# VHH binders against Protein EARLY STARVATION 1, chloroplastic (ESV1): the designs that were tried, part 27

Target 1, 368 residues: Protein EARLY STARVATION 1, chloroplastic (ESV1), of Arabidopsis thaliana (Mouse-ear cress) (f4i9g2)
Amino acid sequence: RSEKSEERRFDQKMSAHGAGIKTSSSAVPFASPKSRFLSKQEKFYPRCTPRLTGPQSRDTPPKRDTGIANEKDWGIDLLNENVNEAGTNEDGSSWFRESGHDLGDNGYRCRWSRMGGRSHDGSSEWTETWWEKSDWTGYKELGVEKSGKNSEGDSWWETWQEVLHQDEWSNLARIERSAQKQAKSGTENAGWYEKWWEKYDAKGWTEKGAHKYGRLNEQSWWEKWGEHYDGRGSVLKWTDKWAETELGTKWGDKWEEKFFSGIGSRQGETWHVSPNSDRWSRTWGEEHFGNGKVHKYGKSTTGESWDIVVDEETYYEAEPHYGWADVVGDSTQLLSIQPRERPPGVYPNLEFGPSPPPEPDLPPDQPQ
Below, E stands for the ipSAE of ESMFold2; O stands for the ipSAE of ESMFold2 at other seeds; V2 stands for 0.75 times the mean of E and O plus 0.25 times the DockQ between their complexes.

## First folded at step 10 (VHH; framework vhh_4orz_3)

Design h05 (from g04 with S102T; at its last look DockQ between E and O 0.40; V2 from the best seeds 0.00; counts 0 for: pae O 3.7 > 2)
Fold by ESMFold2 at other seeds, look of step 10:
Structure h05 (fold): chain B 368 residues (1-368), chain A 122 residues (1-122)
Amino acid sequence: as target 1 above (368 residues)
Amino acid sequence: EVQLVESGGGLVQAGGSLRLFCAASGFTFRSYAMAWLRQAPGKRREWVALITRGGYTDYADSVKDRFTISRDNAKNTVSLQMNSLKPEDTAIYFCAAERYGTSWYPEEYDYWGQGTQVTVSS
């Protein structure tokens, strides 16, 4: 394919800005790395992710671009008893499994399980840790951390958590989910990192976003985006994607939209910076008045400009696809975490008395 | 009123060792991943080592097998043992914290210390 050429040719393609008197609807200002083939990006995928034909194994990095998994996808099933087991398999590999309970102030309780394995020669290893946390403020947390390396030199780490908060003034429940993944090749110049978050409250407020970074040889890229819904019809969405080469060429695309009741704006920029710091850009904007008229404007560093009013219906997503009702339905294990029982005669305002408080155990997230 | 206070920096001969410490206060330490980053003169701040809430550790290739990160949740401290030091390790070393996870990228960290100077003479 003709677009698999060197990064310099891709830079020339991106620097050829299509501008003029006309613009297309909402899709023009958005550029996605997934919609364009990048030769170095494709080389990065096979080195850092598992093959698409199989499940994620303990010997393979996690998959990219998967968002935040549901708690059911992890299959968290904490053991109610203390365990401390280890052994050796027939192939010479070793394994361990342990579990415990940690206690702390204000009713804090953490139930946890940890397991891991190691190949006979130590060239491969993996570790998995799972936990449930709660305290007497109504806080609950469900989480997992996994890591490993394989004999090919790849290494990876990921975490996932789901959290329940309750604001003491409003009694407004909040559920927050987040995930982070990273992987590195055993050879230089390849690796990736992703951070995702989702936050929800019972009034319909929703915030979602991601930060993604990667490197493949001479090229590095970044992707950031966010969505914010206030639960009363106001929405903000934005993206900011960019890449650069070791020689100093940079390029990117960013846009945002803000809307309430059919009134709002969109704006964006596609840009390119050459190694000598010359910046080429094309900016655009739309102002939506809520009356069937849209003001569209823009300009470029090559001298193009436009400033027109058109008859156009306003389209935007005023409500999230996935909101409070959905996250509550998908968080049953989190919501079912039982807080530590209060002893008879003990209240939240604990004072010094005839016996000392129980000594808390160390949390499971301490290094061994 | 979050504070991260580094200590243990100084001047050392090539091949020598130093141990850096970072004392944390003003947040629930065990809920945060911790990292060390460094900034050499004229360079951007770069990641050196990290340790997550669950005890996973990772290191930049340039320091792997020479540096060891560890944490003490009872004392709210994180440390960096630096062995076989090279002149290239000369930098200001910063302690940083991120809730839940951790990153190779400085812009993802929530809290930072003021830094401690490490100078390795040849």
Scores: ipSAE 0.378, ipTM 0.734, lowest interface PAE 3.7, mean pLDDT 78
Fold by ESMFold2, look of step 10:
Structure h05 (fold): chain B 368 residues (1-368), chain A 122 residues (1-122)
Amino acid sequence: as target 1 above (368 residues)
Amino acid sequence: EVQLVESGGGLVQAGGSLRLFCAASGFTFRSYAMAWLRQAPGKRREWVALITRGGYTDYADSVKDRFTISRDNAKNTVSLQMNSLKPEDTAIYFCAAERYGTSWYPEEYDYWGQGTQVTVSS
């Protein structure tokens, strides 16, 4: 209950706060920290593919993402009956496919399919699991988990999920997507991890972000960013990037911006620490008053400083370009998940807000 | 209230074995990946083992083939079987949870236990 418990409250999955670049979107490739290890990280670049059906051999790590996938990119296709089958390909490799249902308290149901394969000599393996979950609170989840290893000793794991849930009192629907990927090399001290999320509710609240980390031999790096729209005109965006070497060099930059009704601020820091612990730092800030005046200020450890007011119009993105209506339209498989039948009672009605989303063709399953 | 409660720590001779348990409550256990991390005196907290919602497991190189993580969704427990213990395994061991997925990086975990001391003497 150290750094994670202080930064992230246990009752929320909140992004770390802090920002350091001037952009409208922060979904950049994982190769941003340093050019000298770009080639190895590119070998681990994650990807998502639609129409992945049936057992398929996979012996290479996933590529890093340029953004989080939606459900159509995965092509999830669950089996409609219990299956437990296996076979051997002509090259001696084996495969299996199985499916099942898990039941639990409060109407919990998980319908799942699992498949995998293994090379003839056992030097490579892969597994994929797909699922649909629901319970009587109105919770729904659609998800994927993949993992594998190859003969070179590389190993990887990834997951993706899309979740619908609601607040009991408000009936306010929320859709959340998240993905995590990680991979490590079997031949060198290299590996990477990334986590992406997008969260939406029916009143216009939107949160997006990523955590991306990696190591290539003597260098390690971290990248985090986030965007938060409260649905009432408040916007927060931030980025925090840094790297270090085993020889003791560290460097990074961070910035954030907050705006409401043309009033807000931007601020940031760029810093460098040498192997002998000498530290350089440069901070800057902007205050936007909503009247055409901007206060710009900053200073550095080398004596640089400024403190001025300029005439400048304020620009920022006040609303996300992809919001609730878009995510509902792109989540038809999630929304079509049928809950387990329940004895007489009432299911919650989800509140989709003032502007109705594109509705799935399947009728809602309402209690008798 | 979310709780993760570790047990099974103690003093053991090098080459011995120990099994840690973590009992979870206050959240939907099936929705979380679980991990064990450890912190030796004067060292940073480091990842030891993880198990995902789907049962995928991974281990730090220093403990691979000696430690085994497992979970029981019916009992809301995760365990760590530690064999062939070495003095370098001496640390406080923490159970941790992250919703949906998990990581080698301690800062990604949502919930933590209080920790249990493991001491391996030579």
Scores: ipSAE 0.554, ipTM 0.812, lowest interface PAE 2.2, mean pLDDT 79
ESMFold2 (binder alone), look of step 10: mean pLDDT 85; pTM 0.861

Design h06 (from g04 with A97K; at its last look DockQ between E and O 0.42; V2 from the best seeds 0.00; counts 0 for: pae E 10.1 > 2)
Fold by ESMFold2, look of step 10:
Structure h06 (fold): chain B 368 residues (1-368), chain A 122 residues (1-122)
Amino acid sequence: as target 1 above (368 residues)
Amino acid sequence: EVQLVESGGGLVQAGGSLRLFCAASGFTFRSYAMAWLRQAPGKRREWVALITRGGYTDYADSVKDRFTISRDNAKNTVSLQMNSLKPEDTAIYFCAKERYGSSWYPEEYDYWGQGTQVTVSS
């Protein structure tokens, strides 16, 4: 059961979008929302292996998506009324459902809904929280948090959020999405953690990436990648991943590319470290001049080397396939959040606190 | 004005325990994830523990099973119980408020307090 399942709702785009029914309920059935994800999760395997020793070349970088759900996939629907209910089902399990709102300075408002359940003997439990935030500075946020555990001690946790804010440095509107997901086994030394993000501004700046970590007993792996588009044709992409064995062997693969107007570079390293700290390494690079010629070079600690010029067209993704116009269109609920009504004669505090002078309209470069 | 005030640091022998506290004000405390970060002399700041709005917790591998983070929404406080302390735990500890979600990267948290020194001797 490694194929996509409906119990992986955090990681998947739902097929039945927009299918919502207004319902009222005075009782919430006990449900164990435990993710089938951990019990059916693809086992951790090292993804970082030494590459072949020959020359390295890429036609174009792979297209990558974070897989972060959009707000429609969650179907967030907060109540306007306060709810505070709890009860016991016929099987002895307990449940609760509550909602409300918090108010704060500068027009801050957080509308929220929380629900959960617990088995009769307390051996399993789950919670789910939804929220909307806003204030008079124009900040808006949607969010979801889910967590639970089963009777075997397996636990899981996930969050998703989507925010609108004015970037302090560029003074541009930004929409940012992020998600985190974690699961741990209660019976094995096994678990994993993932974080994903997407960031967009109105001038076409785009950043996205992921951090992932997994462990199965004494083996572990780690992966990071990022992509940055400045909205003017400049692109930076990178990947860094590695794994460990129970014997202390480590290996990894990392690379980056930078391009503008058909000119740029790629470079990377594949490496391996033995338990006694002996390190093998193979590095490579490509320099693209924008004229059909590519300088390819590299070497290894075992004495291999190459330094050649080949005829090769330069290809890279200069613009993201999903950008500001797309995220605005997919963020209708976020953008429609209504801030608190401002009383007559009360003006918002627009101060964000001490800050450096505003930067020029160029989006900041992203660190690797 | 957001304020985070750390306390509870001090000098302790290896194997000992300390409990850190962070008093928060100037924002709606229950609506944000909170974290503890630390910085040893000459090293980069690193995250230690986090606690989400709903009470889910996570820890850096180096402190897992020894440290416990908790929050009290009625008192607007975050605590860090530190047990079985080791000399490598010596650092200035900072309380932090989330910006973009629960992350182990310190630059994704805002409004660090002044910090409280923890020193663990052999």
Scores: ipSAE 0.005, ipTM 0.394, lowest interface PAE 10.1, mean pLDDT 74
Fold by ESMFold2 at other seeds, look of step 10:
Structure h06 (fold): chain B 368 residues (1-368), chain A 122 residues (1-122)
Amino acid sequence: as target 1 above (368 residues)
Amino acid sequence: EVQLVESGGGLVQAGGSLRLFCAASGFTFRSYAMAWLRQAPGKRREWVALITRGGYTDYADSVKDRFTISRDNAKNTVSLQMNSLKPEDTAIYFCAKERYGSSWYPEEYDYWGQGTQVTVSS
């Protein structure tokens, strides 16, 4: 899982539309995930519930490139009472479910549920853990962890969390989502992992991104990207994708853009390294002045260059982003988590009250 | 208040074994994933192994099949059994607690101890 990242700094990037100068040469091949639209259309579906887990003994790995799920995609349903059950289905497969809670200082409470199933011969199995955390600071968390294997030898693991907390510096409410997924094949040298995150605060700040890695036999690839919106019109987006073979060929492209109300810049690089360490690259940049003029420039290691100012009726501005109002609307279960109650105090006796004084409530037991 | 205290390091010959221990206090131990990180001289800190509250484990490729992470919720301890040690495993090993959910990125785990030194001779 070595991370071979080339962290970008403010420099140059290229998009196919921004070049406009290519004569006949083609960019080196870039190994990357399939279309963003396909990833956007795939949904993650829950594969287990208590009592019905037996028919799912033949599970499959999670789908890659689906984007980060919201809580409705999971269908989280934590049990109201402690459960510790197990059984065997008619086909010989087994299942279990259990639930409980953990208590801690400052009102900390974690309600959890764990479920799983296993085929009769043990060649296929899956587990799932769901949880709900809160404390008296206003912190809330929902989470899911799943893992499994099938009879083909494939194995997988994934987790997803959604957190509400108050930011240490700004005191603003924040909602943060993160997810990890990984899978590997039991029959070939293939596997992948993804980490996704989305962070939001109540004044419109957002940050999103992903780190991805994959391998298929002799080829490996990496993808990193990020988006940042300050809530006041500033947008930053970037990508850094690259691949390599065991023979030493490496290739990639990276770009970034930063805009505020149509004024800003884009820049990038497309590159290729041969097994003997010869490097080809093409760098480019654009400066957008907000008046219809765009400065375009670039160079390549084969001598290509340009440096022009053009009039364009259009200029790049980042698309509207999924923001605070949207995440609040999609986080209703998180926001509905009820914190642990404080025990009530002793009440004074009323002058004319006919009943005895109330007794103080005891705190709930706390696990160690 | 959170404390993680590492122990069990030392000097061993290549091919040997060690067991590291981490004593945890100041938080509800069983509610969190735990990890081991390591840092060799002149290198960045890297992830080694994790164990989730549900018992799922994962390992860096460099230690897969040689290291085993485990936890004991009754004693609030995390252990790392290291077998078939190589000189490349020489590092200071840190026990870490997850901040939010399970992850293998070192920056998403918090550590408080000074670590325990493992040195593997050729």
Scores: ipSAE 0.011, ipTM 0.478, lowest interface PAE 9.4, mean pLDDT 74
ESMFold2 (binder alone), look of step 10: mean pLDDT 82; pTM 0.838

## First folded at step 11 (VHH; framework vhh_4orz_3)

Design i01 (from h02 with S103T; at its last look DockQ between E and O 0.70; V2 from the best seeds 0.00; counts 0 for: pae O 2.1 > 2)
Fold by ESMFold2, look of step 11:
Structure i01 (fold): chain B 368 residues (1-368), chain A 122 residues (1-122)
Amino acid sequence: as target 1 above (368 residues)
Amino acid sequence: EVQLVESGGGLVQAGGSLRLFCAASGFTFRNYAMAWLRQAPGKRREWVALITRGGYTDYADSVKDRFTISRDNAKNTVSLQMNSLKPEDTAIYFCAAERYGSTWYPEEYDYWGQGTQVTVSS
C-alpha cells in the first residue's frame, strides 16, 4: 500500500565531502585526449647562459597542464647593456642574442632581451624574449615570449607575464599572472591551447582560472574553470568541460558553487548528445541554508529525480590556498623594477591605469 | 569605449589582392595580441591569422603563404595583406583582440570589430 514511488537520494550517488568536485553521474565520462607531440617534452628550459657561448637549443614544445610558472622558474636576467651578438656552436647550429630598451609616453620604459637559435640545416629553430616594463602610473610588467619549431614540423608559442598595477578607483595594488601556451603537430591532426590566469589584490580578492582547448584527429575538447574569492568570505567556483567527435557525438560536465558564511548553493549537469541529436542530461543541485540543513535535488531526462532535505555540515574552501602574501613574496623581481626617473615638474598621466581585472561570470560567450 | 574599426574590404577578382586595416582605440594596444577572423555565408566564424605582442605570427592552413598579418603599435593598427585571393576567401573579416596572447579559438577574443566584407569573384 505505497502511495508514491520513492525518489532516489542524490547524496547516495555523490560524495558529501566534495559534491562539486565529483561528477553528478558516472554514466558519461569526460576525457581530454593526449597528442603524440607531448611525448617529446622531457624538460623545460626557460633560460640559457650568454657567457662565451650562445643560447642552448630549445626545440621541444611546452607541456600541457603545467599551470603558471613562478618568475624564478624562468630565470629572467636582463642585460645591463645593449648587445647584438651571434655565433655558431660546435654542432653547426647558430645563435643570436640582442638587448635594448624602448621609451614612450607617460614614462613608459621596456628593457628587453631577445635570443634564438637555429639548427645548421634550419630544420629547427626557436626564439625567446624577456622584458621588464614600467610607466609613471605605477604599472610594472615582467614577461617572456617563446616560440619555435622542430624537425618533425611541430610548432609552438608561449607567453608568461606578471603585472603590477594600481586600481585607480580603490588605490589597491594588484598583481596578476597569466600564461598562454599553444602547440600543433607536424605529423598528426593535433593541436592544443591553454590560457591560465591568477589575479590578486591587497584586500584578499583573488581570481584564478584556465581555458584549455584541443583537437586530436576526430575528437575536440574544451575545458574552462574559474575561482573567485572577494576577500570577505564570498566564494564562486565553476567548471565547464565538453568534447565532441566529427560524427556528432558530444558530451560534457559542468558545475558551480557559490558560498558565503556557510550559506550557498552547488549545481551541475552531465550531458550527452548522440549523433542524431538525442540529448540525455542529469542535473543536480544543493541549497545550503547555514543551519545544518541542505536541500538536495536533481533529475534526468530518463526520469530519475530526487528532492530531499538532509542534515549535513557545509564544507567549502572559504579562502584561497595561495593569496596576496604569497604572490608578493614570489614576485620580488617584478616589484624591484625601477621606473624611469621623472624630470622635475613632470607629473604622471591622470588617466586610469590598465583595465581592472574582470569579475568572474558564468562561462562567457566571447564575441565572434 | 573600446573600438576596433576595420576597413579595406571590397569586391575583387580572383587572383587579386586586398589589404585590410583595423584601427584600435580605448585600450592599451601594445598589451594585446591581434587577430583576423572571417565568416562566410552559412559557416562558423573561423580564425585566419594572429600576431602576438612579440611579433609571432601564425596563419590558417587555407591562407598560409598568401596572407600576411602585421601590426603597428605606434599607430594602434593591425593589417592583413591578402594576395592570390580565391572565391572561397569571400567572407566578412573581423579584427579581434585578446589581452597578452592570441589563439586560433574565436571564443577567446575580448574585443571585436564590426567586420568588413570581402567578395572575390570568379
Scores: ipSAE 0.667, ipTM 0.857, lowest interface PAE 1.5, mean pLDDT 80
Fold by ESMFold2 at other seeds, look of step 11:
Structure i01 (fold): chain B 368 residues (1-368), chain A 122 residues (1-122)
Amino acid sequence: as target 1 above (368 residues)
Amino acid sequence: EVQLVESGGGLVQAGGSLRLFCAASGFTFRNYAMAWLRQAPGKRREWVALITRGGYTDYADSVKDRFTISRDNAKNTVSLQMNSLKPEDTAIYFCAAERYGSTWYPEEYDYWGQGTQVTVSS
């Protein structure tokens, strides 16, 4: 619920795009353009409780995400003992399952379980791997990777991971969830990629975001959004989406908001570039003073403009609905991973396991 | 400091083979997905091959069945075996790394090598 609510906060803008892209409305979450890999779209509204479905089928392309799963949604359950089995089903397809335990430097340990299958003629196949990782720096990881292909020549992979990292000098804990999916058509010039992340640290820093890209024949699209809470009252939210054709038509819209203590701004742009490089643009902005006054302004390359101050209450999401305490409570399996026993006096290297920077995916510098 | 260092490029006649190597340092290699990308003169950088943390591989259509990507987590290396080379394969080849996944979109990679030139003559 809370992931859907946060994602929905970005869907307030109207689109001015042409026929080659679906526009989002104010009544739906921020949505990406549809991919041809999806033969049947899943509807969110008939239930009135939009929630991510569980893991995808092993032998079909994954559905595009509307958010990132937590560890309970995956149900990762590693085997307690080594397994190495294989067989053939009644329909002629083959299967295998195996498990193992890998060790490495600085106390690295990976417990893993893997399974897969292949059709009788080899035209479709799939693999799924689950793991728990740890080392002596306090790093822990829980994750899954799936991949496959089908008889139409489509191919795909996806991964989900939940990571604990402990900074060696500050002892600052960080938890990150991330997921990536990618699918490619075997018969068309079509494919898509999605990346989602949620990052948290023990001081209240929070970052969420997504990159969603795709191509269908002559049309390509890019969608990005991010949310950043510094844990001290500052919030930055933004979106940037655009599309193009091979003939040179480009269009997009972007916006951002920055707030601290009821004072801040919102601004955005909708734009279009024709094949002959003519650029059309409409910008808007709001400056909030924290006193019931809001300066609203905007203009377009066609000469439209407005510049007014109104009496209006300031509303914005000042703190994330889902933060450090929530992610710790939802990461029981991750946190329960037991590191490899280390001999007395053995210490990790200082450079071992640097955490990924908890950098927000900030809006890129863009022309007007 | 993170480093990706490519080697194995050079001049080869059409139909020949080359093997590229990329040595990685400054990060926990087994936790990163890896890719090879290339850029020919006047063209956009394009994805060639990827290998995920779990060993899943995929290839651009133009190199499928001719190129093979592999990784050695014990030696922190990724390689690209290139067979049946064509003049169209002439490009600078880059090794790239991403923390969790691998993709054909160059903008998603955090670390890049300096590149190694591959030239295929007719």
Scores: ipSAE 0.590, ipTM 0.835, lowest interface PAE 2.1, mean pLDDT 78
ESMFold2 (binder alone), look of step 11: mean pLDDT 85; pTM 0.866

